# VH-VL binders against Radical S-adenosyl methionine domain-containing protein 1, mitochondrial (RSAD1), part 22

Target 1, 237 residues: Radical S-adenosyl methionine domain-containing protein 1, mitochondrial (RSAD1), of Bos taurus (Bovine) (a5d7b1r34to270)
Amino acid sequence: APGSQRAALYVHWPYCEKRCSYCNFNKYIPRGVDEAALRRCLVIEAQTLLRLSGVRRVESVFFGGGTPSLASPHTVAAVLEAVAQAAHLPADSEVTLEANPTSASGSRLAAFGAAGVNRLSIGLQSLDDTELQLLGRTHSARDALQTLAEAQRLFPGRVSVDLMLGLPAQQVGPWLRQLQGLLRCCDDHVSLYQLSLERGTTLFTQVQQGALPAPDPELAAEMYQEGRAVLREAGFR
Below, E stands for the ipSAE of ESMFold2; O stands for the ipSAE of OpenDDE; V2 stands for 0.75 times the mean of E and O plus 0.25 times the DockQ between their complexes.

## First folded at step 14 (VH-VL; framework fv_fezakinumab)

Design v6 (from v1 with heavy chain T28K; at its last look DockQ between E and O 0.80; V2 from the best seeds 0.00; counts 0 for: pae E 2.5 > 2)
Fold by OpenDDE, look of step 14:
Structure v6 (fold): chain C 237 residues (1-237), chain A 122 residues (1-122), chain B 111 residues (1-111)
Amino acid sequence: as target 1 above (237 residues)
Amino acid sequence: QVQLVQSGAEVKKPGASVKVSCKASGYKFTGYWMHWVRQAPGQGLEWVGWIYPKSGGTYYAQKFQGRVTMTRDTSISTAYMELSRLRSDDTAVYYCARWGYSWGFKNAFDIWGRGTLVTVSS
Amino acid sequence: QAVLTQPPSVSGAPGQRVTISCTGSSSNIGADYYVHWYQQLPGTAPKLLIYGNSNRPSGVPDRFSGSKSGTSASLAITGLQAEDEADYYCQSYDESLSGWVFGGGTQLTVL
């Protein structure tokens, strides 16, 4: 069957600087990563996929996975160029890059802009340092806000933020305050993600061993409901 | 038919500010990054920064951080560059330039304004 | 002072071939970023001459060609004409500076 004429492309970056305590995905911590080789692979993969699928127009490109912001801007650019060679990639196509605060300086984000990125998805996760540590994140709430500010300067109205809910010992009130604080500086999209304890993760083990309390699904549900209400009230979908 | 029309020459004193305009026509203004490049008399080209008209996002060369502000009015397809705390060495022709022809780093400055001379003298 | 190094001047007779070099570093040309070339006629704004190392925009004669190797790039002009007398600038991106950089410019004189 002929492929779709139009498509959205997902590009997977498999590496993270550090594995999050809750993450059970097959991600790698780079040690001497041959980025040039990976770049070649990503280029070939993208072009092959587009050619095989018969896609003529790419409406959006999303760089996700581990921590795509660890990729060199050159790598991102190479993939986009490859896409543009294999299919029509309009100049105003949405190109989104997932980024963690620890790997996203203003200059680096700008470089991704130069590479063709025009939208950012920030893996903020929490504005509480204790929660961030619990999640195994290496950035602080301060770092997160700084990154968000820089992202907003570079891509106003085109910055999405991820916020987690349902963490061990997390309470509705403080979490809502986090969300409200985030909405003061976020002007595009906020994604709410409920924590799922996955076997084989550090966080799972900690909860199982009693080092951390089990997440309360009722509280998580309340957070989600209240959070959505707050987002709607603030004009977010 | 694609062109960038810049505002006229400016004469300023040290410490003052200058705002140069660049009106785009013949293409989708919000679809292309707009860069600013300056050229001192008898000297080479120097990159100042860029603005993404679609969002208003900006990034400036470190040299100009804190002194330059780039803005745009999408309703009239016009980009602006304001430089404050002017010094004599800011005397230059300032160009707006569209970033286009390809993707990413393969893009070049494919359309240039005629330039705006800014003279800073006491 | 320019991040990319160009000879300050080159000259040639009509019909000759001239080459303008552009030398960068491992953080720009050597990092495999594209090199672009601009022609600036006296008293005018720069004009894009070559983009992406070796591509000619519409309207640019095939007498102009660009190449890139290692940390350097080169602009070649064959069949030199009087109207080619201008300043030529190479341009690239520098990852260490996170910004666009230009060569110092080369003044081409047609003898």
Scores: ipSAE 0.735, ipTM 0.893, lowest interface PAE 0.8, mean pLDDT 94
Fold by ESMFold2, look of step 14:
Structure v6 (fold): chain C 237 residues (1-237), chain A 122 residues (1-122), chain B 111 residues (1-111)
Amino acid sequence: as target 1 above (237 residues)
Amino acid sequence: QVQLVQSGAEVKKPGASVKVSCKASGYKFTGYWMHWVRQAPGQGLEWVGWIYPKSGGTYYAQKFQGRVTMTRDTSISTAYMELSRLRSDDTAVYYCARWGYSWGFKNAFDIWGRGTLVTVSS
Amino acid sequence: QAVLTQPPSVSGAPGQRVTISCTGSSSNIGADYYVHWYQQLPGTAPKLLIYGNSNRPSGVPDRFSGSKSGTSASLAITGLQAEDEADYYCQSYDESLSGWVFGGGTQLTVL
């Protein structure tokens, strides 16, 4: 059909392990999740949407939203099975899963690979434990590095990570050391992004009340430029 | 005509290593996981591990961690399994098997190589 | 000592029905993972017989059927023929091992 024969599919997982201090979007934190029911709903929605849209070919699938690595590998597999039944899903399609380092154990990552995932997007944010606690993350720097090592073995050349800059009290030198340490474990894509203080978040309140210093935009700009230079030196685009 | 052609039989001494090849034809090699399964004489099937040829990613059964290495060469559509520090109980037929054309756990090993006998004796 | 338990042997006369059981646990079949079945004729590589609990690949006769309930699965063969004499293996995924597991195999003898 015109305009909708080919598509990339985004699958939203609605649950997080913990609400992050910087995120102002509502995400559910698990309270006895009935995953079998959710899996059935996701399968039905995928099949129905593909049928109604007239999409004949799905060239990529992205599992995102809250913390998709909290989903059972069976749920991820069931959605992929449903997509492949409702449309053509080429054998070499890119299937990406977003993962939280603490909720994505090595055994779960291997199971996602067995289910058909062939690329990871890891929400790292920082390799400093104090910064991770400030951001409301539930993982340590050690957990993050262990997850990255397992991810690189399972998905070599197909692991993207992110690193946040412009956090309160952050400095260029220490942050660049974090980035350089990260590059020992990542060989695909690194996203650098600046913290945005949003009203209604814990972090906004702490800065507003003076418990934390305000982020410095000029320092963040320098961190970004120096970070891009480090990435280019290491061969990242 | 989907086919997996494996290398010939090997005789090895304990402590040596062996590298078995599996050449794919008739399908897109990089689109399917490749598994390795072994069968000791007169015994059942034992899963060794998998490789995803597109990325080169691997995962091995815990029993073989540290002794097995799986690789591939996408330019000649060939997967490899190397087993090191061989012992007499590694004597087996080693099969490569394609993990089917589909997604999820509903897939199975739909195409098998004929197997490579590896004999470990002094 | 296979993760999935199968009887070591089963026999039947031509034309009869036989069943082969495959018993797993809450980490594999009981966790709603699919069961696959393979036939291995003497001197040959295994061949896919049943996938996804009950589906037959093209070319597999409808005399072969599969089912799953709870932590167990079953392969049924009706109208038994001499050519069915082979070893049969079940297979599933196991969460605790993070890998694929096979039954110990069942040798089918046609009397």
Scores: ipSAE 0.500, ipTM 0.768, lowest interface PAE 2.5, mean pLDDT 84
ESMFold2 (binder alone), look of step 14: mean pLDDT 92; pTM 0.945

## First folded at step 16 (VH-VL; framework fv_fezakinumab)

Design w1 (from u5 with heavy chain K54Y; at its last look DockQ between E and O 0.94; V2 from the best seeds 0.00; counts 0 for: pae E 3.1 > 2)
Fold by ESMFold2, look of step 16:
Structure w1 (fold): chain C 237 residues (1-237), chain A 122 residues (1-122), chain B 111 residues (1-111)
Amino acid sequence: as target 1 above (237 residues)
Amino acid sequence: QVQLVQSGAEVKKPGASVKVSCKASGYTFTGYWMHWVRQAPGQGLEWVGWIYPYSGGTYYAQKFQGRVTMTRDTSISTAYMELSRLRSDDTAVYYCARWGYSWGFKNAFDIWGRGTLVTVSS
Amino acid sequence: QAVLTQPPSVSGAPGQRVTISCTGSSSNIGADYNVHWYQQLPGTAPKLLIYGNSNRPSGVPDRFSGSKSGTSASLAITGLQAEDEADYYCQSYDESLSGWVFGGGTQLTVL
């Protein structure tokens, strides 16, 4: 296979702590899953993909999907072991794990470090508690900032966060101040993404029924443009 | 030649601090986690903590939390362990060890320094 | 007290087989974490002997073997030789401590 000698791998964890009010793709809430069986499946899938693709060198691995921090560190370790057996995984490869503030205690993050994780992506979404409740998140802004601080102690310069824009009733000024405040405590990467109202979600129904104001798409576009400018001025990607 | 070269023996008084160095050569220093392990005279091995030299991230065994600080200087491929408020039961040989050879929990301490004896006496 | 329990000493005559046990708990070996073994000759640093339960690094004779079952692991040495006289340590990860743990060590004496 042309151009497949080097690769980045994405490993999808299919379970979430709670179904978010805005996400239609998080269809698996833990209901007594057999993690050992899932671990075996992920290992086999990684080995098979690498064998069939002809990839000889994996430069990075990303554990994403639902809430990968709900996975056992054994599962993360097993996948990395399998990748290293099937291809060259350099010792300095970037290994990222997505974490939810409510399931990402300092001790648990350290265990992921012991399993081979060296970078974190924190699903922050917002630093406003009302917005977090609207999104159906199970953590407060304070919990998120505490998790971010713990993550930065373990992985300094290697913690990214995401921030959502275009929420009902959201305004450019307050949102930009939220972003600017976040930059003072973030040390790697900030991802901005716009809320998309998807049919079949709680949030879509609430907006459709008039329980919440409709998001303003033009306002969201302005937020994105202004947010990108703030990130570029601060030296972020 | 992959090796870890540690600083020389230290004699300290109770209440003082000690900083042990561990210089890596023959491999990419920032690519491997570095652990510290100690061994009191006539005793077994005790894990102190780790540092990831690429990021500088650290994690310490609970017993040492608040008294140990691990750092590194990537420009000279050197890791450091500093232990403060020393007491007589901190007398031990302190080893640095590379966490390598495999991945995940199959990884092991594959390269060790020769150890640094720290003696705490009045 | 060491988190992993090893006999303080074992002995054997040249040519014999010796085993060294390593007993853990449900938070380490019993949680299916790998076991590693280290040999420490007098006055020297430990040397990796077995990793990932049963794998030998390059340069370690096949007289050394490791196994793991339940909450315990075992190091076996066959064809015992005088040069095998050393201290032996098992090691694993403990999820309750979020850290690495060692056995108390076993002094092997070759008679």
Scores: ipSAE 0.433, ipTM 0.750, lowest interface PAE 3.1, mean pLDDT 84
Fold by OpenDDE, look of step 16:
Structure w1 (fold): chain C 237 residues (1-237), chain A 122 residues (1-122), chain B 111 residues (1-111)
Amino acid sequence: as target 1 above (237 residues)
Amino acid sequence: QVQLVQSGAEVKKPGASVKVSCKASGYTFTGYWMHWVRQAPGQGLEWVGWIYPYSGGTYYAQKFQGRVTMTRDTSISTAYMELSRLRSDDTAVYYCARWGYSWGFKNAFDIWGRGTLVTVSS
Amino acid sequence: QAVLTQPPSVSGAPGQRVTISCTGSSSNIGADYNVHWYQQLPGTAPKLLIYGNSNRPSGVPDRFSGSKSGTSASLAITGLQAEDEADYYCQSYDESLSGWVFGGGTQLTVL
């Protein structure tokens, strides 16, 4: 008898409010998006994938992509319901939603909880307003901290934070202070992402034209090493 | 057998605090949100809030924010609801209820405790 | 006072069909949030009767049925029995309140 096939499911939300200056992914800025139609597509896709793959047990669901937090709780809920119809979705399954600070009020986060989300991944990126602007982000450091506070309140120990390193003109000292600041309100996971300049992006053009200094790979490496040390010391994996 | 066992009836004075317990058995305690619902004598049901036992995260109805505290002890699969600054209109049967028959918004309160009567009187 | 509106009481004779309405708004039922129904026998805790608008949990007789349309939901009981005498509550989620809401409850009397 064939054993039960287990899997982790990834659900992609293709829309962002704004394209980040560094992002070269095929993301869309919604203009009159028919979310109901998209919801139906996501449901069908999830069920089809599960059916075709023969997956019988889904151990985790991850909502990622552009800005999944822009989706309605209904959309998230519908996908989870569909997954549960197509496969066994244990009640203790990890359900993670990526969220940006600008789209994640306390009540909004609570609504996602109501939809079945039990873990958050916050795209914070930086705690420096100048860096955030450089990255084309629409939230401030203050917004980010507020979002983290709300997320931590709702899902303590289950909030992951993304922090970028190796930005133009970024220095090791200030960056480490950012990291240390995050650790005061984060107790689950911190993901460190080194900036990669991609052709066709605004940031690439700005660096190429000399409007911004080129990122220093040596500094980036130092940030990563020091950052990992700080995380380890703080008990993070 | 899945069940929720609640603590016994409480009698409190106005201004006091009450802490009601709810012990879960027969299922993975940390895998399901626990909700609290109260019912005043002869009245309807009123949602108070939830706790996610896995993390201890909470969310309360606006009416009770600042006055209610929900906690849990995972080692004994027990949820707690504490209500402070009690007043007469807090007199009610307080229920703990598991949220987990399905997924999404099809999820409902599928298992209920038998309720704990809290009487607030001078 | 309840966010969802139910008739305070309904009655029927054994064997008859009764219907209990649950009227919401654009922020809950009208926003397509699922409606659940609970039965509360005298002196007992509520019991889940219908979930997800029209689904019956295991052990619930098929003479109980739920439906939803627009901003309202309905619980229908066919073949009414004496044991059905109880209070019935509808429940949903309200996005404006960001929380779960109940109807005021309906007392069903079997004549």
Scores: ipSAE 0.593, ipTM 0.855, lowest interface PAE 0.8, mean pLDDT 93
ESMFold2 (binder alone), look of step 16: mean pLDDT 92; pTM 0.944

Design w2 (from u5 with light chain S98N G99A; at its last look DockQ between E and O 0.88; V2 from the best seeds 0.00; counts 0 for: pae E 3.7 > 2)
Fold by ESMFold2, look of step 16:
Structure w2 (fold): chain C 237 residues (1-237), chain A 122 residues (1-122), chain B 111 residues (1-111)
Amino acid sequence: as target 1 above (237 residues)
Amino acid sequence: QVQLVQSGAEVKKPGASVKVSCKASGYTFTGYWMHWVRQAPGQGLEWVGWIYPKSGGTYYAQKFQGRVTMTRDTSISTAYMELSRLRSDDTAVYYCARWGYSWGFKNAFDIWGRGTLVTVSS
Amino acid sequence: QAVLTQPPSVSGAPGQRVTISCTGSSSNIGADYNVHWYQQLPGTAPKLLIYGNSNRPSGVPDRFSGSKSGTSASLAITGLQAEDEADYYCQSYDESLNAWVFGGGTQLTVL
């Protein structure tokens, strides 16, 4: 990284409300976490990284990992303040926060806007309640759509969503109908990604034990290709 | 040499609407949140809402929901606030203010327009 | 019913020190949100005086200082001068209201 003067900064939030059944991501479910201490650590890490790297300009900041929408807006603001102190952070920089419907009420989203967030990435994963329960998500499809509507009101043209494919027992037709329904209310970007079974997850164990059918890789590939075709025909690029 | 130039004073009857303009100069208009703050005669400051000029996204104080609309025209670096169904207690000086100087909550209202007096009377 | 409470007025003689308090709650100042101060001279728009609790923007004399403790903040003015006669407002963010909130204002009189 010697000699680089420009960067995009990724800020990792390590906590989730609940561990999802498919995720083997290294994250913690808090039990009375000291957010002030975490805030100080994130600030120090950001400042140290920028000083050691020689980065002089940060063009974008992305708050991801775990469930960043669980963070206090003050923590998000403190990191942005620290980045601006250590490097040039242009006023028009893109600042994205990853959110899920469980922890991202409309009032919380507005508070992140107050902290400097100007774009959202919403981890919907599915708009089918049975699939959400399978994934261990704590929100319903209704919650997801309500969050999406609020996000688009606060951040018009700046809300991306993620939709998973390749879930156990999932079929192409019903999934494409789910995607097509989502496109009626999207205003920016839709990401499609395939479920990966990771050892040590609840979902992996259920498939290994025969409680759930194994995801079919050929079916997932078909879903991806047909999903991309639907996106292109609808003008999403 | 950064400034915000607001439109002139207006006199309105109850039930009417008013649209106040705020033209920015000397800085990148789309890089900063623009807020509106009002001050009734002899009274303190009251926050109305914000617009983010780059996206056009808005957020209004609960008191003004359904009566205020904030817009902008980035080609002329101008923000607008429209307040409808005016009442006598809407009589105030309306300021636009840039939320800037730093980042996060170390931002402050660092640049203010001179204000636009809106008088609502019969 | 200002969200942040300030005394309505304070006074001091030239050269003296005065302080202006700003009292909030656990949903604003007590939730670690910063306090900013604005000076409003008679007949003019507010002007930023202190930001981020204690920082002075360029051009503001060092006789103006700010501090924050618990749910309250304070503006101190030393070496009072006649031109300091103005209204002073504190401001913060309130997470319960999701709103930018001001104090009721303090009228400073230089005797």
Scores: ipSAE 0.367, ipTM 0.736, lowest interface PAE 3.7, mean pLDDT 84
Fold by OpenDDE, look of step 16:
Structure w2 (fold): chain C 237 residues (1-237), chain A 122 residues (1-122), chain B 111 residues (1-111)
Amino acid sequence: as target 1 above (237 residues)
Amino acid sequence: QVQLVQSGAEVKKPGASVKVSCKASGYTFTGYWMHWVRQAPGQGLEWVGWIYPKSGGTYYAQKFQGRVTMTRDTSISTAYMELSRLRSDDTAVYYCARWGYSWGFKNAFDIWGRGTLVTVSS
Amino acid sequence: QAVLTQPPSVSGAPGQRVTISCTGSSSNIGADYNVHWYQQLPGTAPKLLIYGNSNRPSGVPDRFSGSKSGTSASLAITGLQAEDEADYYCQSYDESLNAWVFGGGTQLTVL
């Protein structure tokens, strides 16, 4: 008898409210998105994938892509229900949702919990308003901290935070202070992402035209090394 | 056998606090949200809030914000609901209920405790 | 004051069919959130009777059925039996309140 095939499922939400200045991915800015139609597609896709792959047990589900937190909790729930119909989805499965601070009010986060989400990955990116603006983000540092606070209240120890490094004009000292600030309200995981300038992006053009200084790879490396040290000292993986 | 065993009846004075316990057995305690629902005598069911035992995260109905505290002890698979500043209209049977017969909003309260009567009287 | 509206009471003779309605709004049933039903026998805790609009948990007889349409749901009981005398509650989720909500309950009397 063949053994049960286990898998982790990734669900892609293709829409963002706004394209980040550094992002070159094929993401869409919704203009009258028929979410019901998208919901149906996601359900069908998930079930089809599971059926064709022969997966019998789904150990985790990850909602990522553009800004999954723009999806209605109902859509998230529908996908999970569909997964559970097509394969065994243990009750203690990890269900992670990527969220941006601008689209993740406390009540909305609670609703995602109601839908079955039990882990959050917050796309914070920076705790500096100038940097956030540079990145084309629509939330402020204050918004980010508020979102983190709500997320921690709802899902203590199950909130991952994304922090970028190696931004134009970014310095090691201030960046480390940002990281330390995050550690005061984060107790699960912090992901450090080095900025990569991609052709065709607004940020690339700005740097190319001299409107912004080019990122310093040496500083970025230093940030990464120091950041990892800080995380280790704080007991983060 | 899956079951929820709740603590015994409580009699409290107005202004006091009450803490009700709910011990789970027969399933993985941390894998399911635990909800609390109360029912005043002769009245309907009212949702109070939930706790996610794996993390200890909580969410309460607005009506009980600032007055209810839900906690858990995973080592003994027990959930707790504490209600403070009690008043007469808090008199009710308080139920713990497991949420997780399915997934998403298809989930329902599939396992209930037998309830704990909390009487608030002067 | 319950978010979902149920008739306070219904009655039927043994063997008859009875229905219990549950009326919601655009923020709960109308927003396509699942409706669940619970049976509460006198002096006991509620028991899950129907989940996900129309599904029966193991052990629930097929004479119990649930349906949903628009902003309303309905519980149907065929072949009414004396042991069916109980309170019945519908339950859903309200996105405007971000809360689980119940109906006011319906007392079923078997004549």
Scores: ipSAE 0.773, ipTM 0.904, lowest interface PAE 0.6, mean pLDDT 94
ESMFold2 (binder alone), look of step 16: mean pLDDT 93; pTM 0.949

